VH-VL binders against PAX-interacting protein 1 (PAXIP1). Designs and how they scored, part 6

Target 1, 90 residues: PAX-interacting protein 1 (PAXIP1), of Bos taurus (Bovine) (a0jna8r94to183)
Amino acid sequence: ESCQIFFGITACLSQVSPEDRSALWAMLTFHGGGCQLNLNRKCTHLVVPEPKGEKYECALRRASIKIVTPDWVLDCISEKTRKDEALYHP
Key: E = the ipSAE of ESMFold2; O = the ipSAE of OpenDDE; V2 = 0.75 times the mean of E and O plus 0.25 times the DockQ between their complexes.

## First folded at step 1 (VH-VL)

Design t7 (framework fv_traxivitug)
Fold by ESMFold2-Fast, scan of step 1:
Structure t7 (fold): chain C 90 residues (1-90), chain A 122 residues (1-122), chain B 107 residues (1-107)
Amino acid sequence: as target 1 above (90 residues)
Amino acid sequence: QVQLVESGGTLVQPGGSLRLSCAASGFTFSSYWMTWVRQAPGKGLEWVANIKQDGSEKYYVDSVRGRFTISRDNAKNSLFLQMNSLRPEDTAVYFCARGDYSEEYFGYMDVWGQGTLVTVSS
Amino acid sequence: QSVLTQPPSVSVAPGKTARITCGGDNIGSKSVHWYQQKPGQAPILVVYDDSDRPSGIPERFSGSNSGNTATLTISRVEAGDEADYYCQVWDSSSDHVFGGGTKVTVL
């Protein structure tokens, strides 16, 4: 049975392999979150493993978008709670 | 004041080569992705190629990959499209367009030139 | 590359509302942009990021995007709105995809 850990979150993924993208997408949606391919105003979070890439550069200019590594997603699920995004900046 | 002006379109024989130019003015050209979009007579819009701000990344539609080369000269505010091995199906008006990839939203083109006609025919 | 489906034409009476659809698999998870093109002219951006308008575009132009369908809505249609309208998305691989275009005729 899933927890709604990511309820209210819309995540965009960047700089991850196709396999990792599928896994993260499933993890986020199974626990109540949404995912999308494009970085736009609907996004609350950018999940990116390294501080690189076009989406990372754009998200840095937006206060409304929290930037986290994939470890944030994994730790939130492992601990069944939403972890502080500031601890997971790439 | 922001404008893009294409040039170089002409009649060329199949198998020939042609270079298109796009002159940008009124904005910081080096801060934007740039795009070529074409439109065959009476047909819809087709994306052709993109180039990153510094020229480090280039993307092409499958039908032109290996035949067309996109490039830019940021010092001269100019975008280019080198077209080789031209085919009749490459006949189109070619538009230069400014992308917004340096901003918060990806993929839209907010400024377009008026286009330059390339005709590939014997 | 993904395919975007638009109706080839839409007819609308002056002062009424025109709706142009753009169908695509999971298009609601993508940003959709809309362009207007009049004969002999370059396209102009009329709606970006699903529902935002560039400066200078009238309020009667609006957009929505959900599930498998994005929609451009033109309210209180004027004769000057006769044009071809194209939807466009950017995929993660930088494959820009345009819809086939919809010709709007104001009768």
Scores: ipSAE 0.007, ipTM 0.616, lowest interface PAE 9.1, mean pLDDT 85

Design t8 (framework fv_traxivitug)
Fold by ESMFold2-Fast, scan of step 1:
Structure t8 (fold): chain C 90 residues (1-90), chain A 122 residues (1-122), chain B 107 residues (1-107)
Amino acid sequence: as target 1 above (90 residues)
Amino acid sequence: QVQLVESGGTLVQPGGSLRLSCAASGFTFSHYWMTWVRQAPGKGLEWVANIYQDGSEKYYVDSVRGRFTISRDNAKNSLFLQMNSLRPEDTAVYFCARDIWGEYDYYGMDVWGQGTLVTVSS
Amino acid sequence: QSVLTQPPSVSVAPGKTARITCGGDNIGSKSVHWYQQKPGQAPILVVYDDSDRPSGIPERFSGSNSGNTATLTISRVEAGDEADYYCQVWDSSSDHVFGGGTKVTVL
């Protein structure tokens, strides 16, 4: 059990309210992850609640970016382990 | 209450320069992308520029790139648009607006100022 | 570079339903926002993220977005709904793209 659950992860958040974004940002960074403002090539993950939006379309075209719902972040923390991203596609 | 108030619009001759200001109140200004949108008399809305929360990223519509500079002063809760080499086609009401998603994403504008008129004419 | 197409005008009788369309290539994969603007006033956000309403906007304003067309629907139209309506999306170049606007006339 490590507080570094998200070590090596750089997440971009999309279509999340400012309040939820602040919370997710804090959750990701507290557990060793990084967050970025824009979707770019350094991102490993796009956290988005719905399969919509330009960031979602861009991420679909990039094999290096995993697309997950906010539930992925919550479940990883709750279970203290990195969950399979494939189970959390929007 | 959340408010944006623009100022600085006036009559300017072609080739001239003008700086617009937007004063923000009632919210944490530094948490939001800010946007300038313009509207020529009798015409529709046109996005002009937006700026990231700390000023590190700026985007412009092609027609103003290299002539206009968007900037912000978070300590003073203020947004600016420096307009150089003004042309008659820049004549418009200029609105400042707060992006709905805040600092990382610019989807839409949920708070708008009342606008300031810029007229570029001899 | 995206282009959003709106009809220039829509006429509707009081109490009836107005539908304003916004056409764009693959617009159903994008988030569409709608603004109301009355003469001499700033735009007001009336629908965001396709179908959500800001606080203070009546439930008779609704939106949908699929395929190549997004639609703003105003049910039980009132005289005070007479205004110009604009759709808007964010695209991959970080550009906000507005439709040309639709003037809604209530009878």
Scores: ipSAE 0.006, ipTM 0.614, lowest interface PAE 9.9, mean pLDDT 85

Design t9 (framework fv_traxivitug)
Fold by ESMFold2-Fast, scan of step 1:
Structure t9 (fold): chain C 90 residues (1-90), chain A 125 residues (1-125), chain B 107 residues (1-107)
Amino acid sequence: as target 1 above (90 residues)
Amino acid sequence: QVQLVESGGTLVQPGGSLRLSCAASGFTFSDYWMTWVRQAPGKGLEWVANIKQDGSEKYYVDSVRGRFTISRDNAKNSLFLQMNSLRPEDTAVYFCATLDYYESSGFYSEYFQHWGQGTLVTVSS
Amino acid sequence: QSVLTQPPSVSVAPGKTARITCGGDNIGSKSVHWYQQKPGQAPILVVYDDSDRPSGIPERFSGSNSGNTATLTISRVEAGDEADYYCQVWDSSSDHVFGGGTKVTVL
């Protein structure tokens, strides 16, 4: 079974290519997280490569949603641990 | 079915305080952001305040910030609005409503799905 | 500050089509929602996300949103459609913004 690195996480993806979206979606769900296309109040994380777009603007307003770049997902998996989101601001 | 019932509306003097309640039933209250929306007599709708499912985030329209406090009790399926330093312009029917939002194709939306019947607050001497 | 402009009233004959407009700068880039309110009653969501209808709302209700104008269209109008109609958007700088409302009279 895979490590549950992203257990308890519900991530929304923004401004990523279809290929990158599929890869990130698989990475997050394989390690215990959930993913959504919609940004809603159940989301814990927004994964976005650059600080722009409607999802980014919305997430900035809410302290409960952590905003990270795709590198956060990759580094968490590589190091088999949940990295501090504050280090991955877009 | 989803039901929201507001209570607490009454006549209050300017500068007074009042607490409104909203009793929710027919859905999982703790799954929803909740909202207060008001309507002055003969006027349109005006959003007042939002509260997150767990109470950790609260948002207010500028005109009530610092005077009104939104809160909730998930164990009792209840939403509250504490209103202090009331002004004549706060006179309105106050509606309790569920809030959800959705984004697709780069568009963000927030809308009010379920509403109570409202409770009238009159601020007058 | 975002402002949504609606005509104060619209008159329509039974069986005809009513169109209620909601004007706003670049409103076509936002999601617009529409509410129906009858006297003494709470508002009811009739159209959300520009053109989608909640379960239970007749197909006679439809919406569109493009450029600077969103429109609620009520086809084959019935006497029971007489009400006030409000448009609404969310904006990151102003939160929830409602239009001033349009009174639809079926005569």
Scores: ipSAE 0.008, ipTM 0.600, lowest interface PAE 9.5, mean pLDDT 85

## First folded at step 2 (VH-VL; framework fv_traxivitug)

Design t2e (from t2 with heavy chain K52E L106Y; at its last look DockQ between E and O 0.56; V2 from the best seeds 0.00; counts 0 for: pae E 7.7 > 2)
Fold by OpenDDE, look of step 2:
Structure t2e (fold): chain C 90 residues (1-90), chain A 122 residues (1-122), chain B 107 residues (1-107)
Amino acid sequence: as target 1 above (90 residues)
Amino acid sequence: QVQLVESGGTLVQPGGSLRLSCAASGFTFSDYWMTWVRQAPGKGLEWVANIEQDGSEKYYVDSVRGRFTISRDNAKNSLFLQMNSLRPEDTAVYFCAREGYYDSSYYPFDYWGQGTLVTVSS
Amino acid sequence: QSVLTQPPSVSVAPGKTARITCGGDNIGSKSVHWYQQKPGQAPILVVYDDSDRPSGIPERFSGSNSGNTATLTISRVEAGDEADYYCQVWDSSSDYVFGGGTKVTVL
């Protein structure tokens, strides 16, 4: 019955603590999304708190990957709607 | 060709410390995530830790968190695993592995070293 | 308890097809990698991202992943394929996770 806010989304996490990774993974998957650490063809989003790291740099070179902060995940859930990723670029 | 050579494995007492090294060659070391994977005698593979290219990200399996530290020296093409407070259950062959990527896709463990044996015993 | 479940062993005759399963909750939504390990040797990546093969790996090795089961298929099995095979994914609680391994015996 949960809102499938993240349906079709596969998020790659970067620069997050183990605790935050677990929480973000749970939130993403509970709301219909996927989560992984590897960047590959399945990834649609990179979740990163700061604009740094190799994954960030790699994602910048891929137009198919949207880069957002963890706040994007939280706000999408709290507002029960998928927020514009562009507003959450680190 | 890609080569990874582990060293440092030896016999150590419980509570002791040990530092493993992995010497990389045949590729641009600084372009890759690197990983440690271990295998207890007669058992399966267990991921231990990995580290981002520039060392800004480090991740650990829960059982070693707070005891092990992964690091790297890109100038020396070297990966390290500092192991403190060692336990008998840490006994294993420790493999160094490259976390490879192709066509802008990252995937783990495309090349492995032959491993170095760490034995923790009283 | 392993997050990924593999059968302990699979026996196959030469020239036949071996199938090694890797079970996990919603594993079909994950990227599954497979490794081959022979006694006293380092593991070798044979399949990645469910079904892709690294260069140098024979096309006899193939992978699939759907639902709660990933499968490594080895067609036209050769004596040299006798080894342990491990599946691997990333898990939110354990980061990279390996299956328990499957011993493939070529009869």
Scores: ipSAE 0.015, ipTM 0.708, lowest interface PAE 7.5, mean pLDDT 91
Fold by ESMFold2, look of step 2:
Structure t2e (fold): chain C 90 residues (1-90), chain A 122 residues (1-122), chain B 107 residues (1-107)
Amino acid sequence: as target 1 above (90 residues)
Amino acid sequence: QVQLVESGGTLVQPGGSLRLSCAASGFTFSDYWMTWVRQAPGKGLEWVANIEQDGSEKYYVDSVRGRFTISRDNAKNSLFLQMNSLRPEDTAVYFCAREGYYDSSYYPFDYWGQGTLVTVSS
Amino acid sequence: QSVLTQPPSVSVAPGKTARITCGGDNIGSKSVHWYQQKPGQAPILVVYDDSDRPSGIPERFSGSNSGNTATLTISRVEAGDEADYYCQVWDSSSDYVFGGGTKVTVL
């Protein structure tokens, strides 16, 4: 059965290990989302474990980009629903 | 004014090594991802490698992984490409380019150097 | 990795419109960037994020992206627009993918 939890989102990943990046990428895309490494106008979410770095600072200045920790991805999948991003701000 | 100047390209035998440099000026180098793109004679553009702002994340096209190492020295505004185990297929002009996030915008390869020619031939 | 398909060449008369296509599966969901390269020179960015222009690029250069096709449009073509044009996206976890390039000839 199709699980489309991340439909309509495009996530930018930052500050994650290569192993975590591959896993998060697979989780996001398998559940209907887009994923990329650059933060641009296509992005709806920044996934970042810590509140630092240029991508994080750029995303803070843009209300159109929601900032979440990797736990947001895991919990959305575990609970089969899109969780409130505000609860997952690093 | 943004400037990127590549150097170090020369003729090398297969199996040899070569180190390319890119000197950056006219911008805050440490704010940008830096990238190597190559172009074989008469062919199109191919991305080779890029490196995040602090040098902690590095990415490579499959054909060079394990042979090439990208690095940067932010104190010297310099980007490097160490190329080992060179093959004839690595023959190309190598460009350095920048990309980054500024004023809530992403800028793709908006500035390029003029390139340096690497020839790998017996 | 995805493949970006461009026609190898396009011929256009001076003053007319050149359209350069970049085909890819669901490319409309990606940010497409376009570069101009003249012989013996480095590429320059002419369109980014599908349709935006860097400072210094004339309004004659425009872009669109939907479905499986992105298009670079050069209106009122001049002899100086003769060049190779490449589209580019991110694809997979870290790869930058370029199209094969389109040679625009102004006849």
Scores: ipSAE 0.013, ipTM 0.694, lowest interface PAE 7.7, mean pLDDT 87
ESMFold2 (binder alone), look of step 2: mean pLDDT 90; pTM 0.931

Design t2w (from t2 with heavy chain Y107W; at its last look DockQ between E and O 0.38; V2 from the best seeds 0.00; counts 0 for: pae E 7.2 > 2)
Fold by OpenDDE, look of step 2:
Structure t2w (fold): chain C 90 residues (1-90), chain A 122 residues (1-122), chain B 107 residues (1-107)
Amino acid sequence: as target 1 above (90 residues)
Amino acid sequence: QVQLVESGGTLVQPGGSLRLSCAASGFTFSDYWMTWVRQAPGKGLEWVANIKQDGSEKYYVDSVRGRFTISRDNAKNSLFLQMNSLRPEDTAVYFCAREGYYDSSLWPFDYWGQGTLVTVSS
Amino acid sequence: QSVLTQPPSVSVAPGKTARITCGGDNIGSKSVHWYQQKPGQAPILVVYDDSDRPSGIPERFSGSNSGNTATLTISRVEAGDEADYYCQVWDSSSDYVFGGGTKVTVL
């Protein structure tokens, strides 16, 4: 049984390649999280490799949305714990 | 009820300076990006500048960069626009507007003040 | 930088439908907002995110966006709908950008 590391998290993926997007989507959902392509009120996280793009600019306006790099997802899984999002801001 | 009230607009000479103010009420001011939009007489709307909730980010239209400074005082629910080196083409009604929270890629301006007129003329 | 093109004017008879276009390169990939402005008044948000309406805006106001054209549609036009209408988008190179505005005249 998989660890539900991302329970309660709904991530929006932005500025990632199709390959990386697919992988991140699988990892997030496998570990109890949700994913979507559009950014809306349901999103708790924006996953973006660089601090650019419309979604990034939008997310900056909402304190409720955590902005993290893809490494956040990977490190959370590898260490089996939810890492501090602040350390993974692009 | 959300309210935005601009003030400070007056007649100034080219090269002069002016500081506009916007008083906000009816919402948690510190939770929102705020923006200035201007409208020259008989012309359309032009975005001028906006500022992040904590003031750490500020953006400007190219024509005012280096001359205008946007700022805010969250404790006083106030937005400001310091305008230096004013030019005749800066003549306009200046609106204060709130960038509202919606399910969008970027927030629309959901509330506007009535504006304050700035006239730059010799 | 993004440029939004609107027709300068649109005339419509009462009870008919007005359509205001906003053209821009690949504007369909953007979120388009629409504002109504009457003379001497502040703009009012009437449509956001292409087709959503703020609370208090009549359902007669609707929006669509695809390809290179966004459209604000005002059905069953009333005399009170006479105003200037502006489309707006955000662009990474220009930040917020407005169209030139369209004056809607109710005949």
Scores: ipSAE 0.038, ipTM 0.758, lowest interface PAE 3.1, mean pLDDT 92
Fold by ESMFold2, look of step 2:
Structure t2w (fold): chain C 90 residues (1-90), chain A 122 residues (1-122), chain B 107 residues (1-107)
Amino acid sequence: as target 1 above (90 residues)
Amino acid sequence: QVQLVESGGTLVQPGGSLRLSCAASGFTFSDYWMTWVRQAPGKGLEWVANIKQDGSEKYYVDSVRGRFTISRDNAKNSLFLQMNSLRPEDTAVYFCAREGYYDSSLWPFDYWGQGTLVTVSS
Amino acid sequence: QSVLTQPPSVSVAPGKTARITCGGDNIGSKSVHWYQQKPGQAPILVVYDDSDRPSGIPERFSGSNSGNTATLTISRVEAGDEADYYCQVWDSSSDYVFGGGTKVTVL
């Protein structure tokens, strides 16, 4: 049912602890999304807790990549719907 | 197999204009950001401009902003650089380059054309 | 804003190791790419993302990046390695930035 919340997205995870990385990876993939650690042309989203770093600065420049905090992932799952990424910019 | 061929470089007077072209083949052109890099005679490489796959985002080095316009025609596999208000310091070989896809955080320039020489002088 | 500093030249005997440095503030946090340019030719990518090689580049080419210095290392240098070598990073204020280049001369 709700396992398709992230269908069509490919998220790059940055600046998260190994524990949080594992949890976010599981949450994204269980709900139909793709997940990776490298920012490349396949990415639709950058998940990053703070507005800093090379991946963040690159993503800011590329409008095709939405930038969100990890809370976006948690709230999408909790509310069982894809939340507006603009509300979760770090 | 990947080929990039620049054309249009010639002698132009200061204040003149010139349009460079780059013909691409051997890859799906519309999948890649494309870039112009220049090299003044006897000098190093300088990034000039790049353009997103669909042409919706364009970026320029400060020294050419407002004078140069990068564009692309994906139906013709072609990249362009319109150069206006040319100055002697714009004299360089202009290379067309592809921003490569690698499993990394940033895109290197993985294939380059042979370049076309632009000379700005009286 | 960013400046990448390379030595203007490096001389190396055939069969020995050449090391080309690229200096920049906290360059170790950036992805560094390296290009080889032979006289009268276009550059080619020899190392990307600090230490990875494109297909067709010999394992003699290697790279490292930490602190304020990235290094391209060419082991068992051959005459055909004689060229100019450029480092390159992305910088938020300047987009793609190249170092000034290092001429490698094989004696």
Scores: ipSAE 0.014, ipTM 0.691, lowest interface PAE 7.2, mean pLDDT 88
ESMFold2 (binder alone), look of step 2: mean pLDDT 91; pTM 0.931

## First folded at step 4 (VH-VL)

Design ef2 (from e4 with heavy chain Y101W; framework fv_emicizumab_arm2)
Fold by ESMFold2-Fast, scan of step 4:
Structure ef2 (fold): chain C 90 residues (1-90), chain A 124 residues (1-124), chain B 107 residues (1-107)
Amino acid sequence: as target 1 above (90 residues)
Amino acid sequence: QVQLVESGGGLVQPGGSLRLSCAASGFTFSSYAIQWVRQAPGKGLEWVSSISGSGGSTYYRREVKGRFTISRDNSKNTLYLQMNSLRAEDTAVYYCAKEGWDFWSGYPDAFDIWGQGTLVTVSS
Amino acid sequence: DIQMTQSPSSLSASVGDRVTITCKASQDISNYLAWYQQKPGQAPELLIYDASNLETGVPDRFSGSRYGTDFTLTISSLQPEDIATYYCQQYDNLPLTFGGGTKVEIK
C-alpha cells in the first residue's frame, strides 16, 4: 500500500547521481507523483540538493515551480504528508 | 541559424514501411524534445509522437502506438520516425517540430521551430 | 483527451479589420496554449505561446488572451500577409491536441 502523497505533483530532478535519481524517481512515482527529464512550465517542483546548476537557475525565474532538496521527498514520505516546500529550499 | 529538415517521404503501399529523418542544425540537439506532427491533405494538424532530449522518454498518439517508433541519434543530430504497417489514413505531410524549452531562455513546450515537411502517401 | 474547439472554421474580412478567433479547451489547461499561423504550402509558424506571450519577430497587431478555458487570438488590423489558417494547440497534457483551424481570407 502506498499513500498518494505526491498526487498532482510533477517533479524534475537535477544535480543528483544516477543512483539517487532512480531512488527519488521511484519514491515520487510510488506515492502518486510524476517525474520528467526536462524542466518546463508543467513542472510543479524541482528537486535539487544544492542551489546550483542550469535547472536551478531556470526554476528561480518561475514563480509556479517550488524548489526543494531531496530531504523534502524523504520527510514527506516519513511523515506521510506534504511538508511546506518553503522549509526545504537548498 | 536554427533549422530542421525532414526527408524520407514517398509513395508506399498499404502494409508497407517507411523511415523518416529530421536533420537538426543550429542548436544543442540533445537539450530539446522534438515532435512529429502530421497534416493530411486539406486537413488540420495532428500530433503523432514526442521524444525527450536524451531519448529516454517517448510518447505516441494512440492510433500509431505499436506501428511507429520515434528515435534519435544525438551524435548525428538526427531524429527518426520508423513507420510500419502503414494505412491509407497515415497519408499526410509529416513535420518535425522543436519545443522552445531550454535551460537558459525558459521558453515553453510550444513548438518554436518547424521543418518544411515531407509527404507520405499510402496508396495501392 | 483534451478537446480544443476552434471557431469560426473560416472567416472573410477586409484589410484593416479587427479579427478575433476563439479556442475553447474541454478542461482547464492553465496558460499552456500556443497559436500557430500556416500560410498555403508552408509549415506552421509560432505566433503566441503561454496564451498571451508574443513570439520574437511577430508583429504587435497579434495578441492572445485567456478567460478560464476560453482563449482568443486577435489581429487588431488585418494585413494582406495575414491571410492564412490559424491553429491553437494545448500542451498541458498528452496527447497534445490542436484546434480544427480557422481559415482567414480577404473579402
Scores: ipSAE 0.012, ipTM 0.631, lowest interface PAE 8.7, mean pLDDT 87

